# Designs tried in a protein design chat: VH-VL binders against Thymidylate kinase (dtmk-1). Part 41

Target 1, 218 residues: Thymidylate kinase (dtmk-1), of Caenorhabditis elegans (q22018)
Amino acid sequence: MATDQKRGLLIVFEGLDRSGKSTQAKRLVESINKKSTESGDASSSPSAVLQAFPDRSSSIGKLIDQYLRKEIDMDEHALHLLFSADRFSKNQMIRDNIAKGIDVICDRYCYSGVAYSLAKGLPEQWVRSSDVGLPKPDAVLFFDVSPEVAAQRGGFGEERLETATIQQKVAAVMPTLRDDAYWKTVNADGDLDSVEKNVFRIYENLDREKPFESLEKI
Short names: E, the ipSAE of ESMFold2; O, the ipSAE of OpenDDE; V2, 0.75 times the mean of E and O plus 0.25 times the DockQ between their complexes.

## First folded at step 18 (VH-VL; framework fv_benmelstobart)

Design d1 (from a2 with heavy chain R58K; at its last look DockQ between E and O 0.87; V2 from the best seeds 0.86)
Fold by OpenDDE, look of step 18:
Structure d1 (fold): chain C 218 residues (1-218), chain A 120 residues (1-120), chain B 107 residues (1-107)
Amino acid sequence: as target 1 above (218 residues)
Amino acid sequence: QITLKESGPTLVKPTQTLTLTCTVSGFSLSSYGVNWIRQPPGKALEWLGVIYSGGSTKYNAAFMSRLTITKDNSKNQVVLTMNNMDPVDTATYYCARKGYYGWGDYFDYWGQGTLVTVSS
Amino acid sequence: DIQMTQSPSSLSASVGDRVTITCKASQDIYDYVAWYQQKPGKAPKLLIYDASNLETGVPDRFSGSGYGTDFTFTISSLQPEDIATYFCQQHNSYPWTFGQGTKLEIK
C-alpha cells in the first residue's frame, strides 16, 4: 500500500431474501462512483465495485445457481463448501481493490452462508470454520425487514431457499452471528430513498485508517 | 424480559481498584454489546467504555489507562475494572445494552445502577 | 470529543403544555442523537434514537427532530408522569457524549 493512500473499504450487505439489500448495494456503488466522477480528482475520491455472492456467472457460481433453481440436488455440505469457495475465489480481487483505495461492496457474504447452513442443521463448528481467512468487513449492513413487508415484495418462492420455513430459521440464526462492533442493522421496512440515505451516512462514517484484517472467526 | 444488574462494592478507598459486575438476562452477550456509563450525583452522564458481542472493546480515552472491560458469555456477565479510584470517581455506575439499530451506541436497556462512593 | 449543549437546563410547565428541549452538537453528527428520560433515583430510559425514531413502548406524545448540529425533543402534551430530567446523547463518534440534562418540573 502506498504510504499516503487511504485504503478502500469492504462493506457487506446481509439480510433475508427480499430485504432490499441488493438494490441498496447497487445504489451505494453508484453513489460512490458518481461522487468520484464529479470531484474530478480520481485520486482523492473513492470509487467502488459491486460483488455479489454467489457470483452466478462464475463456474462455481453456476453450479450453485443450478442448485438454487432446483435443477440439481446437492449434499448440503458440498453446497456449503461451494459457497465458501465462491467467496474465496474473489479473495485476491477484494484485497487488490482495497489496496488500491477502491471500495468493495458485497451483496451477501460469509454470514449468509453460515446462517443458511446452520438453519439446515449442519454442524456449527464446521460451518463457521470454512470462511475463516476471508477479508474482514469494515461494516456489515444487515437489512432487517419485517416478514409482512418482505411478503409484499415480488419474486419470493422462485428459488429453493425462498421458503417461509427456511427464512424463519435463517432469521433466528443471523443474530447469533452478529458482531455489533461492525454490524449495523438497517431498518429495511422504509422506502428506498430513506434506506439509501441511512446506508450512505453509515458509509461516510467508516474509518479508512484502520488496518485491513482477515476474519479470524465467524 | 431483558434485565441488567450491577453488583460490586459500594465503598472504595482512594487508590484502590473498583470491580463491578453486570449480570444480564433475556439476551445473549454473544449478540449484544454492553456499555458502562456513570453519573456523578446531580451531574450528567459519562460514557466509560463498551465490550461488543464479538469481544472487542472501546474505551473513553479519559479512562483508557485505568479501565478494563471483560465478559463471560456463558455466565452472562460483564466486568468493569477501574484502577486508582479517586473521590472524583464517586458516581452511580450503570451497565447498559447497545441499541439494535443504526450507527453507534445508544442504550436501550439499563441496569438500575449502583452507587459507588470513593472515600477514605 | 463532541460536545452536546442542551437547553434549557431547567424548565417548568403546566400539564397539557407543549415542551421543547434543544441539543446542539459541536459538529455535524447527521441524525445520530438519542434522548433519554431519567426519573429521580432511576436509570435513564431510552425514548428516541436516530433523532426521530420512537423507541418501542414510548408514548407518541414524545418526538424528536433534527439533522446536523441542531436537535429538538418535544412533548406535545405534558403529563404529570413526565416529571424527569431529560438527556440528549450523540451516537455518531467515540466517545459517546451526553448533554448536561434538562430538569422538567410541573407547575
Scores: ipSAE 0.882, ipTM 0.933, lowest interface PAE 0.5, mean pLDDT 95
Fold by ESMFold2, look of step 18:
Formats: sequence, C-alpha cells, structure tokens
Structure d1 (fold): chain C 218 residues (1-218), chain A 120 residues (1-120), chain B 107 residues (1-107)
Amino acid sequence: as target 1 above (218 residues)
Amino acid sequence: QITLKESGPTLVKPTQTLTLTCTVSGFSLSSYGVNWIRQPPGKALEWLGVIYSGGSTKYNAAFMSRLTITKDNSKNQVVLTMNNMDPVDTATYYCARKGYYGWGDYFDYWGQGTLVTVSS
Amino acid sequence: DIQMTQSPSSLSASVGDRVTITCKASQDIYDYVAWYQQKPGKAPKLLIYDASNLETGVPDRFSGSGYGTDFTFTISSLQPEDIATYFCQQHNSYPWTFGQGTKLEIK
C-alpha cells in the first residue's frame, strides 16, 4: 500500500500588503487539494496545507498578534526574535509534511521577518542570522505589485506594521534578499484569476527530485 | 540604463584558458543572475551557465568540466573561465541578465558580445 | 536536452506582409518559450517571453502564441527595420536551448 512517493514542496509566498499574495496562497492550496481529490487519491490526508506566519493562534503568535493590534509594546529586538521563534515552532511540522509528500504553502516566511526588521533599522548581520537553519523553500513566489494597483485594492491598515511608510521601506529592502535561483517573481498587477493561472504553472513545474535543504544564509 | 559589457582576449591558442569579464551597470548583481551564452559562427546559440543573485551556479553539462563562473558584487563583475580551449570553441561570447518575471532563464538584456578566436 | 526545431530556416517577404515563424519543442514545455531578434553583428534582443508576453518597448506588430510543443511567432505587418534573424529559446528546463534561427529578408 505504502509506495514510494515524491516529497512535498515548500513554497513561500512573499510580497507587500495588498499584493494579493494571501489570496493566491489560499487558492493554490485549494487547487492542489481539489485536483488530488478529483484524481482519485483516496487519502485521508490533504495534499497541501497552508501555514501563515505569524501563526496568530499559537502561544508565541498570540503575543505577536497583541503587538500588531497595538495592545502591547515590546522591544524591536525581542519582537524580531519572537517572529523567528514562531517560524521555528513549525520547523518539525514542515519537515514532517514534506517527508510525507504533503506540500506546505507558507504565507510569509523569514524574508518578511528580515525585511521588516531591516526596515526598522535593526543591525543587518544580527537580523539575517536568526532564521538560519529553517527549511529552505523550493520556491519563493514574490508578488510584485505597482503602488497604483495596490492602492486600488487596499483599505487603510489598522495594524502596527501596515503603514505606508513601513511598507515603502520593506519594498526597498526586499530586493536585497532575492536569490533568483529559487525566487520566482509574480507580476501581481493582473487580475486575481490570471495571476492564479501563472502561480499554478510555476507550482506544476517545480522539481521534487531536488534534495530538501536547510537555509544556510538569508 | 542597463548595460552589460564583455571584455577579455579576442585571440587564444588551443589548450589555453579563456577568461572573460562581464561588467554590469544599472542593476545589482545581488538582485539578478547573469548567464553566459555563446554563438559559434553561423550556428545556434549555446547556453554555457549562470551565476544567480545568491551566488549559486549552474552549468551546461557539455562544458561543466572546464567552466567556472564567479562574481564580485562590489565590482559589478561576473567572470567566465573556460579551460583547455579548442578551435571549436571559436564563438561570440555574450553575458546576459536573467529576466525578472516568471519561470526559468530568458535573457532580457545582453552584452554587445566579444568574438573569441581559438587558433594556433 | 530539449531540442527546439525552428521553421523555416530562411524566408523573404515584402514590407506589409504577415510573417509567421514556428518553433517545435521535443517535449512539453508549457508556454516557456522566448523569442529574440538578432540583427547582423548585434546582440540578440528579447521580444517575447512565456510564449506571448511582449517585452516592454517591443512594437505591437510582434506577437507569439502556443502551448505544449508548438509555438508561433508573427510579425503582423513587416517593416524594413525587421530585417534580422529570429530565434526561439525554451526556458522550461536546463540546459536552456535555442532554435537554429530564421533569417528574414525583405524583398
């Protein structure tokens, strides 16, 4: 019954607020699971799972959520480390799903964490080091959207990190984290359905035979 | 103004090592990969290899035993080294920037190219 | 390696003509085809990627289509400045491979 199957993929969605990335991450997971069911896969496990960072439902994530909702304050170094700890709290779950052939779709990852902390002026070497050792994505789908299109989609941010100033600083930093060996830039200016088609083609073409690795640098 | 420019020798002898430098401007090597492609006279283009923005490389298996690509981000330079040159390696050599969007490597900006002749 | 077979090898057409060039891949490459223009003694210029996406600044008389193994490049109304060799390139899988080119001449 248990036949060898290919490993799952770790796919990370990154982009600024109002880029459509969260919607696209959800749509990708839904599409994978729908196609798995339609192909006659009688599995009791899903073929893909969605993992948002921060996970606002965990103990660590609840503290982060309180900060983001302006209910508490904390030192920016402590906040950076809490975001990193939140990601590491899912380290084994990610690795276990990949080993079982289950795709893990992350809505944000360490690249968001590094970009926001750099945008706040925290020391670069320190900021880049805390997430070393996390699972390395098979792809980072970076959603690149023009400010004009983002404004059409967006409302006013209520959370601490949603200001135009922070978002603009993050946009300036994010290209410095890019590694186009595995970052795939998605043109997010199109409508959501056309972007969804492009995302799924990228997903279908990812190589499951490549060794699954850990991040050695960010 | 995005530019790439190849520089190096135009004549090498068989068995010698070719070293070409691609100097880039208008974009950062920390953000974009750079590919090397050659065109033998009257023949199709051949992809040689790439160095990606994060520093990893990939080589065409046909050349990988004699091919090395390195870079120095601070100097805006990508260097191709190709050992044991042979007359069949006579070609125009290009460096080209990896396209920004989508899947795989297509080449949105090319250097002018430099003709390298391998002859005794 | 994925072979890209381009047809025709050469063609001659008049200003104003519709010109069509085809490229066939030896295996399914989805829509991951790019098209280039190369004028004599010059570097290639990217016209199209992903089979149909026009690169910024490329005139709208150039177009592309196709999915799977069969791809078409079209110049809707040939202009004198379009004298060049045109070639396709697959960007689906390593090594990236190129068609042998179509030399386009104006009558």
Scores: ipSAE 0.835, ipTM 0.918, lowest interface PAE 0.5, mean pLDDT 90
ESMFold2 (binder alone), look of step 18: mean pLDDT 94; pTM 0.950

Design d2 (from a2 with heavy chain G102N; at its last look DockQ between E and O 0.88; V2 from the best seeds 0.87)
Fold by OpenDDE, look of step 18:
Structure d2 (fold): chain C 218 residues (1-218), chain A 120 residues (1-120), chain B 107 residues (1-107)
Amino acid sequence: as target 1 above (218 residues)
Amino acid sequence: QITLKESGPTLVKPTQTLTLTCTVSGFSLSSYGVNWIRQPPGKALEWLGVIYSGGSTRYNAAFMSRLTITKDNSKNQVVLTMNNMDPVDTATYYCARKGYYNWGDYFDYWGQGTLVTVSS
Amino acid sequence: DIQMTQSPSSLSASVGDRVTITCKASQDIYDYVAWYQQKPGKAPKLLIYDASNLETGVPDRFSGSGYGTDFTFTISSLQPEDIATYFCQQHNSYPWTFGQGTKLEIK
């Protein structure tokens, strides 16, 4: 990395289904890019890109999507590896953007993959190993939503993993993946604007001078 | 019930090393960071350092050369080691859990504290 | 380091009074301020975090406000059990720092 350019940030949004993470991830990207445009100096202000996992437009993501839509069945191990492969397929993209000073905002990441697989009863050591080597997030914004609030949000139950049982198990597993050095838990029960402001404050406080690292463990 | 409890010597001689242990209950050290904070008699609180759930540490620069924080998740213990103690280091030492929400470390649960006197 | 200047250092009020304590940060710290209550011989107790969020189980007579550099802690109606020293703390940047405290007494 050129000594004079600040690197981009890798920010990951994690949380249960209907936690509002996708909406807020998009809003963050928009806010970052808007600010960059207003400054008139693209070189002095960060820009951001949004990456959702899985990427349902990719070849790998399409297979995952078929599973999620209950169009095909799949061995749980295979599914886990496909999710990992999907993330790794974006490995270079993430690193390149970060090196260019572009922020990468991810809607879900390896933690969701691990959490769901653990919830399904797959071996812990195996599950936690498949994503090792991915870029390490500068921050994980974990959206903590109450079950009551989540239940009021529409669209639940359309996909294979959108069941109360699975969600409950995932909810129990997710905290065990937490590293509170870089995990930031966001109360997601609030209104969209308040949550957005909170997310942005967290974003503004992140350190761009810290070395960019890879995940050594999950 | 969430509890933290400090244990160790209450009297240390100058230049000696202080070792305090924080034993926690009601939560996992793999999920929560634990901070060390001290308070000299009649004075304000002073943050010393933290060990996060993932094992990484951060120290107050004022103490970095003298302070080490370690933990054993299986024992539910966090250990503070502070070298070259001086009478000015006389204080009540607390371990405190990192708050759950948002940015930075605030402290939602505290141990009762242990008074450490540094005297010849 | 971020300095947290707390005022007043001491305060005496009557039961039922509105009590206000202020804390000024040496730089902009958004809303990342916590408030603690410390009774004599006891550990501090968290009352408020993020300037205005009331910790679970804390009575609603306690409140906080502020953004940027100026923060306020308020007891709407002072109770006898509120005799304590109160501290502000910034949780914006390392090292975490505290105010010098406000000793609150009842007349």
Scores: ipSAE 0.894, ipTM 0.937, lowest interface PAE 0.5, mean pLDDT 95
Fold by ESMFold2, look of step 18:
Structure d2 (fold): chain C 218 residues (1-218), chain A 120 residues (1-120), chain B 107 residues (1-107)
Amino acid sequence: as target 1 above (218 residues)
Amino acid sequence: QITLKESGPTLVKPTQTLTLTCTVSGFSLSSYGVNWIRQPPGKALEWLGVIYSGGSTRYNAAFMSRLTITKDNSKNQVVLTMNNMDPVDTATYYCARKGYYNWGDYFDYWGQGTLVTVSS
Amino acid sequence: DIQMTQSPSSLSASVGDRVTITCKASQDIYDYVAWYQQKPGKAPKLLIYDASNLETGVPDRFSGSGYGTDFTFTISSLQPEDIATYFCQQHNSYPWTFGQGTKLEIK
């Protein structure tokens, strides 16, 4: 039978560590779910879900987590493929939620995976090919933060990929992945509340009638 | 320094095809989309279309049947092709860079423009 | 298509005056309005995007405000070099559309 339900949106949050992206992803999910409750939606499921990558609770994600915490070593090609496998392990969950009208908000996605591997010097075409076929985001919100503001937001990380050197290389690579047809750059130097309002306005304006597609290139 | 410059013929006969080239410098076409906008004499600006950094295009429905935008990133060139020109298409044609922040296309850097006259 | 209706169509003011130009959208466009200055024989120059965000290098005598359908552009103290035509442009929905312009002259 005919339904009026609109599909969900796939929205990806990308940015350097301490850009505020993770906080903003959580706030967006909370705002969407709060508004659906206030509108009298009696659904037994949420209107939006948060998916962080890597998923450190899964079997693949636990192995990645051990690497990031310096508990194990592995070949960089193997690591790249594990990050990609972690994303593909959620492929059907993402597609099912979108079909049900549930928004999926990702904290990092294939753009992080590609950027880190390119920053390490792995072969470009090989690196870019692994994530082809993932669901295509309706938008990538890229959080652009100045080094000065990033330094003030918190302590520096202890994980393997959180060094200033790696972060600088990732910042240089990330613009080469940009497609401004669907990447939206967010000025993350503002206070959290003003950035949140900007993010929500972008979210509200996204087109749910556009077909949901798979990535053909990265 | 960021620059855009339009080049091509300034006089075109009715029914002919117009080809304009936008040459850019100071930024990469792999990072920024480029739009084409025209201004008929004494009239408001009209958006024609865009080619985004990833290579996808979008056209104003009023022109889409006769409009093609292509690019060559290695040559820093964006090319507008517009078929079946008519005297009403007489305008100054601009290329402009898509703005960096937030939503939609606003135009942060413009070329100087090139006047194209369509007459017999 | 979203129509942008700009007023007045022309305006004459003295150096030092406060100048106000308005733009009305035919539907809600949040704050997705840009303002441009176009001097005779030149391309438009971006002054403001997102209704109120001043582009880098633009003097702070220029400002913008508005949300929804009604938008205002202001020059707080008119300078001789501000002689130009000013346009609004919505950047909410395809096709991107422009106001008809306001020709600003110095008395």
Scores: ipSAE 0.828, ipTM 0.913, lowest interface PAE 0.6, mean pLDDT 91
ESMFold2 (binder alone), look of step 18: mean pLDDT 93; pTM 0.947

Design d3 (from a2 with light chain S93T; at its last fold request DockQ between E and O 0.93; V2 from the best seeds 0.90)
Fold by ESMFold2, fold request of step 20:
Structure d3 (fold): chain C 218 residues (1-218), chain A 120 residues (1-120), chain B 107 residues (1-107)
Amino acid sequence: as target 1 above (218 residues)
Amino acid sequence: QITLKESGPTLVKPTQTLTLTCTVSGFSLSSYGVNWIRQPPGKALEWLGVIYSGGSTRYNAAFMSRLTITKDNSKNQVVLTMNNMDPVDTATYYCARKGYYGWGDYFDYWGQGTLVTVSS
Amino acid sequence: DIQMTQSPSSLSASVGDRVTITCKASQDIYDYVAWYQQKPGKAPKLLIYDASNLETGVPDRFSGSGYGTDFTFTISSLQPEDIATYFCQQHNTYPWTFGQGTKLEIK
């Protein structure tokens, strides 16, 4: 008994710290779920869910959280693999939601993991290989913000990977990961409401008829 | 300094295969897609296709059976191959860089163009 | 395929005049319209994308507006160097399509 429901979309939000990325991911999920209610859709499940990486509540995520809070040290290769393992621990959840017609909005994904590890000087082929097989996003919304606007929104955080120096290195690496077939660059210098409208317009225009795929390279 | 430059034959005979090379500088083919667009003399521009930074391609359905776009990132080259040329394919051929922001393909930097004449 | 119908096909105006060119899309394309300037024997130059966003280095006498199907391109005060053909292009849906152009001449 087939339904006429279309599949969900996997949409990944990437960007440097203080780009407004996390706020916009939350607002997109809220907007999708609000419009579902306004259209009279009586479904008991949400139309969209938010998935942040890393998941700091899991066993893997707790180790990552300790590292980020400067409570432990670890080898950078081990850290890279822990971030990758954290993403793969959600692989089936993502695929199940997409099959049910539920959009999955990820706050960070493998592109963050690869960019930070490359910025630290880890071997490129090794770094790019670990996340092959994850679900392929329908779009990566990359939030590009000027340093001036980022500074106006607040200072950098206190966690290990949030310094201005690391963010500059990641900014230099991230363009090498861009695949502009499905990466959409969002100008994040605008106010939150204008950026939100641009994000929703991109979301509305995405093609649900395209087959859902797995990443074969990064 | 961002540049694109088309090179290849300026005269081909009907039924021959056209091969044009777009050589780029000032940006990486691993970061930006490159489109091919043509302009028949005195006519509107026609989009032919694109190769994106990740290597995937998309073609205008009107030309799809005759087009192949490939690239070599290390050589900064994008190659257009168009089979079975006909006199109606006489046009100036451009390569152009995909714009950075937002949705879809608009073209922020263009090559100078190369006129290709198809006649016997 | 989305047809972009551009009007007028040619236009003659004096230095200092306000010039307006329009494009109509055959279906709703949000604001995903670009505008190009093409001088004789040269490649097109991007002026505007997303209907109203000026490309870096483009003088602010150029502007654009519109949403949905109806789009307007304006030169607020025509300069001698603005003699060119102007094209609109939709960037909403494959294949990317162009208007037929407006040839702008200075009286």
Scores: ipSAE 0.852, ipTM 0.924, lowest interface PAE 0.4, mean pLDDT 91
Fold by OpenDDE, fold request of step 20:
Structure d3 (fold): chain C 218 residues (1-218), chain A 120 residues (1-120), chain B 107 residues (1-107)
Amino acid sequence: as target 1 above (218 residues)
Amino acid sequence: QITLKESGPTLVKPTQTLTLTCTVSGFSLSSYGVNWIRQPPGKALEWLGVIYSGGSTRYNAAFMSRLTITKDNSKNQVVLTMNNMDPVDTATYYCARKGYYGWGDYFDYWGQGTLVTVSS
Amino acid sequence: DIQMTQSPSSLSASVGDRVTITCKASQDIYDYVAWYQQKPGKAPKLLIYDASNLETGVPDRFSGSGYGTDFTFTISSLQPEDIATYFCQQHNTYPWTFGQGTKLEIK
């Protein structure tokens, strides 16, 4: 690796269900890679990879998926730890890509895990401790969507955690996890293109010269 | 109702340290950063520094050597400490909340400000 | 530091007039500009952020535009209560910086 190569960025998309975060995460990755291909210069136009959490294609993610689909029941503590394990299973991948100058875009991260567990009434100190040591995002893009807009979007209510009650509780918890030094709130009520542009501006404005760090606290 | 209120001495002697407290209500310091901005009489606004919800701070380089910002979330208080005050530091000092949306710090709620005069 | 050059420094207009204030940034700052209204003896009030987003509760006669280095703030129809000093501010890069202000008076 060239000594003058800049590191990749870790960007996390967070938000309630149906906030549009997944769509925008994908669009960002596509946009980054398109630009990279056109430029031919990885140092000035990095590539990006998308990582969703949970990774429902992995062994751990499949188990989580079964729970979410109401196929199995699980102790809430076990579930929380599985989510953490799922994230940690990608720890090396994230770090390796960042070291190579490849941007890692995450659809959900530890904040969702913590928020949901807290919403369920699990002990706060315990919940906030399990993800310590994960890569620290350069930016958390929190997609803030109004309940009215979210409700208009299809697919809500199919999974175990897609209930109004749970979503409301999670929504109430999320602000307590916010570090607005690197959390960027995105108004998710807007149209897809305007939101995409906003996301991209944030992306372009991120500083690649800052040290890549691990989470010391959640 | 979101409110910020600056409190502290309104008169400081040269070389002394200014300590101002910003007391907030209607929101949590664990969720919002608080900035300090000052305005000399009849002049433009000048950003001093910020303490974010996670506790990290950023300072204007012009003041970094003599400026410290701390907070106590449980008390809803942010404290500005500025050393070696000079008459040129005479200004109305504001604390202001970081805006909710987007990139960077803009300021959506302000305290009323407190005029600090530095004079012998 | 990014310099925000605001113009004019002062202006006088009549009620109902269209008023325009400009702010030029020394660097490209995308649309990360805020505009404030400061009435005499009061704290600044946020009117616009991200160059064109109107803050909640702000009358729609206020607007902003611009991208890159050139930004404009507009009052479509000046009202008596709009007497104030207006400031632009960039929120793109540390340190955050303000324009010099525009003192607006009514004839």
Scores: ipSAE 0.917, ipTM 0.949, lowest interface PAE 0.4, mean pLDDT 95
ESMFold2, look of step 18: ipSAE 0.844; ipTM 0.916
ESMFold2 (binder alone), look of step 18: mean pLDDT 93; pTM 0.944
OpenDDE, look of step 18: ipSAE 0.896; ipTM 0.938
ESMFold2, fold request of step 20: ipSAE 0.850, 0.848; ipTM 0.918, 0.921
ESMFold2 (binder alone), fold request of step 20: mean pLDDT 94, 94, 94; pTM 0.948, 0.948, 0.946
OpenDDE, fold request of step 20: ipSAE 0.915, 0.915; ipTM 0.948, 0.948

